# Designs tried in a protein design chat: VH-VL binders against AP-3 complex subunit mu (apm3). Part 7

Target 1, 249 residues: AP-3 complex subunit mu (apm3), of Schizosaccharomyces pombe (o94669r175to423)
Amino acid sequence: TNEFFIHVLERVSAVYQPNGKLAFGTVKSDMECKCQISGMPLLLLSLRPGTKLGNVRFHQSVNLKRWKQHPDQIEFIPPDGKFTLASFQTDFATQKSLPVVVEAKNKLDGRFEVRIRNTGKKSVENLKILITIPQALKSVTVTEGNYIFRASKYTHMEEGILEWSVKKLAWTSPALVLTGFLAPLKKDANSTEESSSYSKLEHLDLQYKLQGSTLHNFKVESLKMLNHPDKKSYKGVKHTIIAQNVSFR

## First folded at step 1 (VH-VL)

Design f10 (framework fv_firastotug)
Fold by ESMFold2-Fast, scan of step 1:
Structure f10 (fold): chain C 249 residues (1-249), chain A 124 residues (1-124), chain B 108 residues (1-108)
Amino acid sequence: as target 1 above (249 residues)
Amino acid sequence: EVQLVESGGGLVQPGGSLRLSCAASGYSISSGYYWSWIRQAPGKGLEWLARIYYSGSTYYSTSLKSRLTISRDNSKNTLYLQLNSLRAEDTAVYYCARDIVATIEDYYYGMDVWGQGTLVTVSS
Amino acid sequence: DIQLTQSPSSLSASVGDRVTITCRASQSVSSSYLAWYQQKPGKAPKLLIYDASNRATGIPSRFSGSGSGTDFTLTISSLQPEDFATYYCQQRYSWPLTFGQGTKVEIK
């Protein structure tokens, strides 16, 4: 059998400002391939016309002379099995939004709320929200999922990371809410609870996976075997977005 | 007044499965709070097993997660605990409890209502 | 995970005595997440103290809690006949929930 599989993995790093605007965002992409073609095929992978790959690093088999003349074409002789064809980095357009929207609000008397919505058209998988807790947590409730609090080592303020995990967040799902309460921060040994103050939540990170989607119009158009033009091969293409480092601060 | 009544205990064979019930009265289990299962082996201390939030989210003891399932039936106002692949070490009194956190009063609480417990003996 | 060690494991006391039970955590625990329970023979546990120092509804004033960080204490100021029981501390600060091993208060 003559089969060639391409998995485009887009790893996202982004920072959002308190006003909800994107401060910066970048996507590091890997084109992971699996070759099950007999012989020594000479393959030509064509991308959507006009595609420009930034800071690209190719597998050693790629014809760099052809690529320089036609940046949307990758000619190569694949090794058998699994390999990375290309790794590249692009800045996604500010008009392209990440599908998971986070709203964190500090309320009265140490209460805080973190609301998560999926605004896209695909389900989000393995969603993890890492909330930096600036002082002792009193209690937490979540509308869905599981949570784990990990106290920082040698903490003076009993601060730590609250990790909220949701296996799947459908695009039709209502907003998910985490409600938490901070323990009062006493001013001295004689302070009462009513005399305490509370720190504000200022930092939150997201991690998740999104199948069958891309942050920009990256598209594999065709795969041809140049040295055997009469020979057919199966081409499978899969796209996955991996939000690795998405920060709100 | 909230009351919890456990049932489903008794003698069970090693390797078998156990399904316990906890019938709640005086409060709807779907209207608030966490609801937990705790066990206590004869002459030993308390061990937390699992809890379910009123929204349906479930949480498990890491050592027993592969063998435990917590669930509920809102129409019967009843909590359930299923434990599979039973071992002699699972012999214990099993309790259900209402677990108050993040109350309307904005303070931490604890497990304020407990059932009387149901004894499970795992023996051949 | 946070381990709670109670001291003593058991004690003998007379009616009217002041009883002190300590609970030591392997990691710092916010006082707002420490609770104490009383369990009488053949009965389910009963919540005594929440937030390390606040009495639960209906709990007599002779019961008091204190402490912060890794060291917590339950005190019974004037032991009554109905107070002979096993006492457990619990932390809810770090998941999973854990209990101390228990302290048995027996008649001397």
Scores: ipSAE 0.000, ipTM 0.374, lowest interface PAE 21.7, mean pLDDT 80

Design f11 (framework fv_firastotug)
Fold by ESMFold2-Fast, scan of step 1:
Structure f11 (fold): chain C 249 residues (1-249), chain A 125 residues (1-125), chain B 108 residues (1-108)
Amino acid sequence: as target 1 above (249 residues)
Amino acid sequence: EVQLVESGGGLVQPGGSLRLSCAASGYSISSGHYWSWIRQAPGKGLEWLARIYHSGSTYYSTSLKSRLTISRDNSKNTLYLQLNSLRAEDTAVYYCARTEYLDYGSGIYDAFDIWGQGTLVTVSS
Amino acid sequence: DIQLTQSPSSLSASVGDRVTITCRASQSVYSSYLAWYQQKPGKAPKLLIYGASSRATGIPSRFSGSGSGTDFTLTISSLQPEDFATYYCQQYDNSPLTFGQGTKVEIK
């Protein structure tokens, strides 16, 4: 009846080097709100002092004059129902990193190994590992989850994407391992002659969701109703990280 | 605890054949490793000959491929190397060695972490 | 095939000396898949270093490995009496597996 809900969705794009070092990373955040307050509320959302919102864009109801003078205060008159209060883009917070670590190793005789660990304190949901396969795939085994191979339009080399899916990766889980074998390279697609050479795995992509965590050092200190200061309508903030564009190369 | 013991070496006439054995103990040859045969001629260096994976896939030195066969018997936990059409230059100590590929346990990353004591093959008329 | 060349082929040293052995590959060893072995007369080789720089279990800290690409080095920081032996480098990056020709470390 007199409730205001805030959900911060952080959509992550990142590129990691083969050694696990972050080359670059950016977070696109949306502050999605749902207003169930009667009347014409005038709300003031206060952020932790010193919070920086990069490239911020506000809903039309926000008092931009107040924001300019006090860049930790968002004053607005919310519409009924769902709306996006603010959208902003920031770099990764240095004290917080993505919890999923991937190690890919190229081995002898076209064998390769991909190891996945959750180093965080929360479970990772709907984890998908997309492995670029540079030539014909001979066999694959996984310690957990399901996989499918999707051949690319370049059938000459039998290239494709190996998609490895894991519904949930708990922080207590041992490392997950995918082991694969590449078939030897042929002189051409129709040749019976084979080269004893193998391409190396050079590209992986990750997709997953993480509930209750944030990469941005974003914190809502309070939500106050200025025209009804005795009303308590705020139930806190939900945070969700959506990793959709995380590459390892 | 993990050991490899070679046997089957001896004196063979040129053109003859010989089967070497490598008995494994302290681990199963059907799990998590691949195994190689390496030889060393008297006073010379090490030469890799063949390997077999846990899956059964085999790979050979190109120059010797037609004269060697690597195999295993999981029920006996034993590896074999069949030598055919032997020549004087095949005289050497033959070693059996293992690697670890899935990085469970020792973390050796396909290096030869365990070697047998070797068995001498002498090819002479 | 990746050809490995060690230098020197032999050296003479005294107990307490710092010994350096190099291994050069004819083409890049991807991900530093290079190992070092010690062999004493009449014995099988013993793994010292794998992955160019990782010390095998039970190997003394005086043994260290370094390098990447085509140039690799094995160093013994303070030679002990039991270290007089022949040392081999080996790549496991590409088939066929190949070894260096060996470096004999002899007492001076």
Scores: ipSAE 0.000, ipTM 0.438, lowest interface PAE 15.2, mean pLDDT 81

Design f2 (framework fv_firastotug)
Fold by ESMFold2-Fast, scan of step 1:
Structure f2 (fold): chain C 249 residues (1-249), chain A 124 residues (1-124), chain B 108 residues (1-108)
Amino acid sequence: as target 1 above (249 residues)
Amino acid sequence: EVQLVESGGGLVQPGGSLRLSCAASGYSISSDYYWSWIRQAPGKGLEWLARIYHSGSTYYSTSLKSRLTISRDNSKNTLYLQLNSLRAEDTAVYYCARHEVTIFGDVSYYMDVWGQGTLVTVSS
Amino acid sequence: DIQLTQSPSSLSASVGDRVTITCRASQSVSSSYLAWYQQKPGKAPKLLIYDASSRATGIPSRFSGSGSGTDFTLTISSLQPEDFATYYCQQYDSSPYTFGQGTKVEIK
């Protein structure tokens, strides 16, 4: 068999302000390869002209002299099996919007709501919403998925993390909604029977995976075997976005 | 307490333009608030026109989008509405209203504070 | 757009009567994002009920809201003379925000 597989994994870390404005964001990418080519091939990977790879770190097999002369060409001799060809970083200057949009509301009387929409063109998989609950949680309702409340063992406020999990969110799906109710904060001494106080949600995190999508205009133009130009081994590039640290604060 | 006062109404000619102001008094407008313009033709119901976010992001009613501009000046605690190409059908009382502040994302609640309204009459 | 239809368009009632106003949405209003406003002649609207059933601060207990999905109701349990007004429902689930056409309550 003469097969070479490339999988680009883009791991997203971002922080959004309460108004939805991006405070900061980075994308750390790994070009993971699987080589099943017989012999000792000399491969040349060509990137789209003008591609910029920030803080790039190459596998030891990469010809760094060629890369310095031609920063759109990666020449290497792959090991057998799986390895990481390159790791690099990009900022959100090139891509400001993520496909999953979260809307969170603190309503009156301890009610809160988290609404999730997929505005992209691919299904979102293994979606997890981690909602920081500042006090005792009374009840929760979700339109889809399941939830688990994990109480913090270091607090007397009965605070914790409400974890909402949705296996798949298609881009054609209507918004998914979680509605919750906080238990009232008790006023020790001079208790008020008619009024209740509630803390407000101030923090949530998203985690998800998106197959077949990229945050950049990253493109592998070609993969050639320089010492055997008559042989074909390239199977294409797969892209996956992993949102592992997307915070709303 | 927060009070909203609209101004800039009155008699205007068809084909002209209108600029309304909504000044908050009592307390400063926070960058965290959302604001809308709503109108009501004589004897008719309420019609939402436009909303502006504290970030400066705007949303418009589809039917009037091409003729409306909503803006805000945080330093003056004032909301504005510009309406162009006026016609008799634009005759209405125009209200500004505050939405409850939201914590995350691009969501506004119900309107908890309303101005007194300013009458705009479009006629020859 | 979510279209809201109120029923009835107008009604006449005596002091002490129970008044019920219905608001029907053309599609589901998620999380009961529905408010009711009272508007007296010559005045701005005043918030009565939010989130379908929560009474706003200072609103008398005779006003109550209920419903979910596409069907919502405002009830005044014992009508008072100061309740002469037009009542509007409003959804804030999706943009553009929409109001019902209004229900005029005339006290006899």
Scores: ipSAE 0.000, ipTM 0.377, lowest interface PAE 16.8, mean pLDDT 80

Design f3 (framework fv_firastotug)
Fold by ESMFold2-Fast, scan of step 1:
Structure f3 (fold): chain C 249 residues (1-249), chain A 122 residues (1-122), chain B 108 residues (1-108)
Amino acid sequence: as target 1 above (249 residues)
Amino acid sequence: EVQLVESGGGLVQPGGSLRLSCAASGYSISSGYYWSWIRQAPGKGLEWLARIDWDDDKYYSTSLKSRLTISRDNSKNTLYLQLNSLRAEDTAVYYCARDTYSSSWYEYFQHWGQGTLVTVSS
Amino acid sequence: DIQLTQSPSSLSASVGDRVTITCRASQSVSSDYLAWYQQKPGKAPKLLIYGASSRATGIPSRFSGSGSGTDFTLTISSLQPEDFATYYCQQSYDTPLTFGQGTKVEIK
C-alpha cells in the first residue's frame, strides 16, 4: 500500500440565543494524517491561497522556514503511520453556520417540547441532546432514538440532565420531537389551596458529528511529493465537524 | 489489485425479491472504504442505488429506499443488495463499486465489478 | 436531488478533433465532488477525472476537466480511435449520488 491520508477534524464550541442567532463560537482544528508511503518522501501540502491559520502548532517534521515565507504551504517529511500535522484555531463568527436547529417550547401544565431539524445537506451522526431538567420529570416520549435521565445528587427539586440520543439524522428527515412532562412542585403539605407550579426549560446542549463539511472554509488544494513528482500516492482529504459544546439558552 | 465479482443475477419474477452478492478480493471490505451499488438499464444511463461504509452506515436512492437493503458480511468479504417488490423497470446490469476511502477529500468510484444482468419478467 | 444534465447527448467527431462535453447541475456542487467516467460498450465504467480537474492514474493527458458551481466541462484534445465511448459526469456532493444522462462520442 503506498498511500497518504489527511483527515481534518474541526471541534466546535458555540452558544446560540433563543431566537437562533449565534452569540459566540470557536473552532479548534486538527490535521490528522496517516502515512503508508515507502521510503522517505518529501511532501508539500498547499492550502487555498491566502489561508491564515490561527494559533497554529506544527508537527516537528514541518519546515518552519518555508511556512513563514509561504503561510499557505506546509512542507514536511512524514513519519510512518498516524500523526497530527497541525493544530489550529479559527474564529467561528466569520464561518459557515451549523446545520442543526433547535426549538424548545414550554407548554401548559408542565409540558415541554424540543424539536430538532437538520437544515444542511449532509447527514448528522451520533446526535446527543442534553436537556437540563429543572425539577422532577414525570414522563418523556421521543419520535426517534433513546433517552436516559441522569439525576443530580443532593437536590431538593430532583433536577438533572435528560440525554436524548439519535444515531443518524438525515437531511431529508422530518423534525425529531421530544415531549416531556414535569411533575408539579410540592410547596406545602398543609396547604388547603391547590396550586401547581412548573419551572421553564432554559438550557440544552448538542453533540454530534458531520462528515464532509468544513466550518472555517479550510481547503487543501494539493499534496505533492517533491523528491518524486511523478508518483501519485495522495488519496485525498476528508473533513469532519465534531460539535462538542453547542449550547442553546 | 482489487477485484469485485457480482453474482445472483438472472431471470426473476415480478413481485418477488432479489439478493445480489459482490465478492471482493485483494482488499478487505472492513477497511475504511465506502462501497456502492449502481445499475444500468439496457441502453440507458447509470443510476446509483446504495452506499455502505465499513462501519455499517447506509445510504439509499430516494426513489428506491423503501425497496432496497444494502448489507455486508465481513467474514465472507462480501457485499449484498436486496431489492423487494420487483418490477419490469428493475431490469438492468447491477454493478458493485469501491467508493473512496472514508478520509478522502474527493469522492469517486475507483474500482468496478463486471456487472451482473438481472431480468425481471414473468 | 441534484440533477446533472449533459450536452450534447451525442456527437460525431473525427480522429484528431477537440471534443468538449458539458455537465450542468441543478444546484451548485463543490468541484471536489464532481467526477467523469468513460464507458465502452459491454464494459463497466472507468474513472477519468475526479475533483472536476484531476486526472486519474493512467489516464492520457488529452483528457482534461474544468468548471465550478453548476457548470463543468470534460475536454478531449486530439480525439483517438479508442475514445469511442459514452461519457458520464457524476456528483457526490449530496445524497443521493447522481449521474448525468451520458454523452455518446462516435468516431470514425
Scores: ipSAE 0.000, ipTM 0.406, lowest interface PAE 14.5, mean pLDDT 81

Design f4 (framework fv_firastotug)
Fold by ESMFold2-Fast, scan of step 1:
Structure f4 (fold): chain C 249 residues (1-249), chain A 123 residues (1-123), chain B 108 residues (1-108)
Amino acid sequence: as target 1 above (249 residues)
Amino acid sequence: EVQLVESGGGLVQPGGSLRLSCAASGYSISSGYYWSWIRQAPGKGLEWLARIFYSGSTYYSTSLKSRLTISRDNSKNTLYLQLNSLRAEDTAVYYCARLGDDYSNYEGYFDYWGQGTLVTVSS
Amino acid sequence: DIQLTQSPSSLSASVGDRVTITCRASQSISSSYLAWYQQKPGKAPKLLIYAASSLQSGIPSRFSGSGSGTDFTLTISSLQPEDFATYYCQQYNSYPYTFGQGTKVEIK
């Protein structure tokens, strides 16, 4: 038995300005491993030369002296089964962008529109768009998926979060559109007076998963068994992006 | 689309041996994924038996490992399960299933199942 | 081995009902390595949910999964006639892979 699997899991947090410009972006990555190698192997994992890992924390089995001298080499004795080999943080490269683009527009008479497009080359899975609604909704229509409105506990304006869920957004899909209408603005929940004025949407959050993609140029080159160089080990590497905290405000 | 068709079931005597086959189409079993056998006794739940990785690496249920052999023939795109020292408790429908996710080198869930083949071990 | 216990073992429901089935693991499941299956009499199981909450392609959106650690839930938001079946959870966190004992959803 000589199989070793690596899942590079990139968790994204980002904040975009209303003009579409990135204000802040951070990727927190985990190298989650599964070891199915008999005995007590001494493994050397080689990364692509020039790989940069920020604020890296290694599993206790990693030889830190080797890593300090050779930042493309991770030497370790794996535990059996599943474990996290390394956790690290990477900032967005200046030319990198997330594959899901959102455009929100406030229209006349309480109408608003949210458009979602996948500009990448992989399908986006389990997409959730969380729209902060500043006052009561009159109606909502979506071109795909389903939606749920969750009222805030502090509901004097009947405000809340509209959650729009789309199972899969292929890179070939046309833009998905949510159209909504706000009810006339009240001064407070007990008021009998209504106004034709409307609050504007100012805050959206995205959550999704993207299989087989990476935001940085992280690459595992090879896996060697140092104490048994005659043995051949199988190495499988998988990449997943998880966008959990992507805000537009 | 992946299609799996099991065969080799039937009536067998206690203490005997049985070899089940699973013919795969729509995907080459040597190209990826894990391939598994799962059984279900009449009126009972599901029990995982064994898997084989596309490289040939195997893993077995702890309670049955001494009596099971999972194998394959890449040229026939067919999976096999050899079961020895059969007992009445081995009476079940035996399913062949693909195990994986969107990357063939990782284990996961069973996304494609065969129709099953019934094995009956007489008392 | 990780043991999975489903609750309830059976339930009776009407078309249009919200149905909730729970799956409890004897030890923590990392990274949400849990799947849900539907099985109708005489048929092979059909994958509904993987990675605890991801809906399999071709499965109606009324099915959803949630949970982490040791407690997981399958929800059917509005039961349809074709949903009367037995449901199984399955963990793929560690070998051997194990299934729950099943929950039979019966018509009232």
Scores: ipSAE 0.000, ipTM 0.396, lowest interface PAE 19.6, mean pLDDT 81

Design f5 (framework fv_firastotug)
Fold by ESMFold2-Fast, scan of step 1:
Structure f5 (fold): chain C 249 residues (1-249), chain A 121 residues (1-121), chain B 108 residues (1-108)
Amino acid sequence: as target 1 above (249 residues)
Amino acid sequence: EVQLVESGGGLVQPGGSLRLSCAASGYSISSEYYWSWIRQAPGKGLEWLARIYYSGDTYYSTSLKSRLTISRDNSKNTLYLQLNSLRAEDTAVYYCAREYYDSSGYSLDYWGQGTLVTVSS
Amino acid sequence: DIQLTQSPSSLSASVGDRVTITCRASQSVSSSYLAWYQQKPGKAPKLLIYGASSRATGIPSRFSGSGSGTDFTLTISSLQPEDFATYYCQQYGSSPWTFGQGTKVEIK
């Protein structure tokens, strides 16, 4: 069969301050291809006019002279099967905001709340919220999804990571809420007054996927076979944003 | 399916030392779980002894901490319990078990068959 | 340490009977941290219920758990021949983990 598939994967790493401001962010992108074209095709991939790829590393088959003259065109001879056509990295400059908004609040008596909203126009998939718990966890309630607590090796205080998983967060969904209660520090047998104190949540991480979205409005316009212009091949293009390491602290 | 098999039990003299093994199959002990040792004296109830996290961090029963060492060998997928300064009161069946937790709660979900330790002169 | 006291310490029952075992904690235990185990003579304990009310994989529906705070209950709705065993409650809420003294369910 004469088929060529392109999967654009954008992996996001970002750190947000408690006030919601971006402290640091990067996007690492891979153009992963699967070639099922017979013979030795010479392909020309055309991107949206004006597209510029930052800090790009191309597969060895790419014609770099053509790319220098036309930065929105990638000419190459694909190997059979799966390969990475291009990898590129850009700073996440807030040109397009991430759709998942997190609000974490420390309340009185060891209570805390984490609220998640999808402000975008696409559903968020396989959402995982990793909440750093600074001492023993008494109880948790979630409006949707499942949770697992994994105790840390580092502590005599039974701290750990609370992982909250939501399979799908639709853009029409109301905010999802996790409410938790920390267990007070152990009562001292020698004390006449109960020892009861609570640490504050300082750190959480998000992981999720967005199908059919791109942070850079990157778009494949066409794929042509230059050495056989009378032959047609099917091209399939898929875009996925992977929020891989998005921290709030 | 997870299977745990304890070994190393038998007759030991008071004041001696004992090293028990727990061989795991069907699951890696290097996965993100706690693994525990529990004992049961003849005709008595269950007593928790120690646990180890997949990273190597250890926790012990307060009354036995000075005499117990829990450890693991990831290459052999095996857990160990070392018990020193043995007393007649240490006579028991020793079990290893996996600690499990999810959104519903916490438990010891897989147990080995147990190995009998008898402390007698 | 949290002490767990089971009641009764033993009981005699017939096949088809409804059996209720209670577990009382010396201080409050979150329901997420209470489990029940079954042990048959010469065998390792087997997990029945965790999180006070969640049935473990493969456990028959006749076993159910309930309770909160300091009072927890294990119920067997219609006792079967294979259910004659000793039952233990356990708490995870405070280190060290502790078990109840056990309840022996014997043939009447």
Scores: ipSAE 0.000, ipTM 0.372, lowest interface PAE 21.8, mean pLDDT 80

Design f6 (framework fv_firastotug)
Fold by ESMFold2-Fast, scan of step 1:
Structure f6 (fold): chain C 249 residues (1-249), chain A 125 residues (1-125), chain B 108 residues (1-108)
Amino acid sequence: as target 1 above (249 residues)
Amino acid sequence: EVQLVESGGGLVQPGGSLRLSCAASGYSISSGYDWSWIRQAPGKGLEWLARIDYSGSTYYSTSLKSRLTISRDNSKNTLYLQLNSLRAEDTAVYYCARDFEYYGSGSYYTPFDYWGQGTLVTVSS
Amino acid sequence: DIQLTQSPSSLSASVGDRVTITCRASQSVDSSYLAWYQQKPGKAPKLLIYDASNRATGIPSRFSGSGSGTDFTLTISSLQPEDFATYYCQQYSSYPLTFGQGTKVEIK
């Protein structure tokens, strides 16, 4: 059996402004490989011309002399099994958007709605929406998935995090909606009259996985076995985005 | 030397179900490759139907999603397509294809590099 | 969905002619993930070009692809007898995967 696979994992941290614009983003990428090639293969991985890996760290098997002269070429002798060939980090401020769109609306009488839509063409997996609740939560309803409220230990206002979990959001799925109601804040400095008010939602965080997509213009052009060109090799490259900390503030 | 052989075609009646098989040789279907089914009505163009990726995740054409199931059996190195509630419009040559090119990246970067010979399905009474 | 429109739908040409086929997408094709296939009667399609401009292994140099965004072109610089076939473009940048309607290249 001759089998070599490359899995590019991109771990994303991002902050979006209330208007939907990206304020800051960072991608930490790992090139995870699986080798089941017989013998002692000498492999050459070629990246698309012009590809630049930021702050790259290579596996010990990589020929750094070759990479220094040709930054789009990675020559190595793989260990058997699983290993990380390279790790690198970049900013994605000017790159393409993440596929999950969030709309949060504060409505009258403490009602709020959070609407989630997958605008990409890949299924979103293990989606977790973390909603910062600024005061006591009266009730919540979701169209899909499960929720749990985790009260903050640092307040007597019954504030907390509402965690909404959805196992899979397909690209063909209709928008998911969470509707909630806040309990009114009572401030009665006058013994005969009550005043109630409602805080607004200001902070949301997302976590999810997305297979088959990349935020980089990163591409593997070829993988060749230099010392055994007649040996049949099976190879594949997969991309996964892991949205670890995506904030809407 | 990748070889794909489709089977299970033939004459089927409207309203029935169809199960197509694609036997692969020259590599393992469970090993880092995505598989697709594509069909072509007589004299017409190509239509993508479904994909199963290396992890077992499935993707379907919008118009056929409710009627279609793609699956695989790693022990038999075989890919399957199940199509329910057959209509005359389902008459076509059905191809299985490896939608993971040697130098591609998952389904997002993958054209179809190896195709089977196709199996003709005729839906008629 | 990204819809692909090929032009022309059919053309007649002579051996030695330069043939160009255009594929226009209804939306931008990310990263130029567009392929071209050749299909002869009774046969499965054969991959010619991937990522808009890269020739598949074994494909003659007379075939070339170009383009980005929404406009892509397949060129056959000097048509040979074996090139009379139907040609399809295909995008693989978003689901559902879609093909153009095809362009039939016929002998003049």
Scores: ipSAE 0.000, ipTM 0.389, lowest interface PAE 16.7, mean pLDDT 80

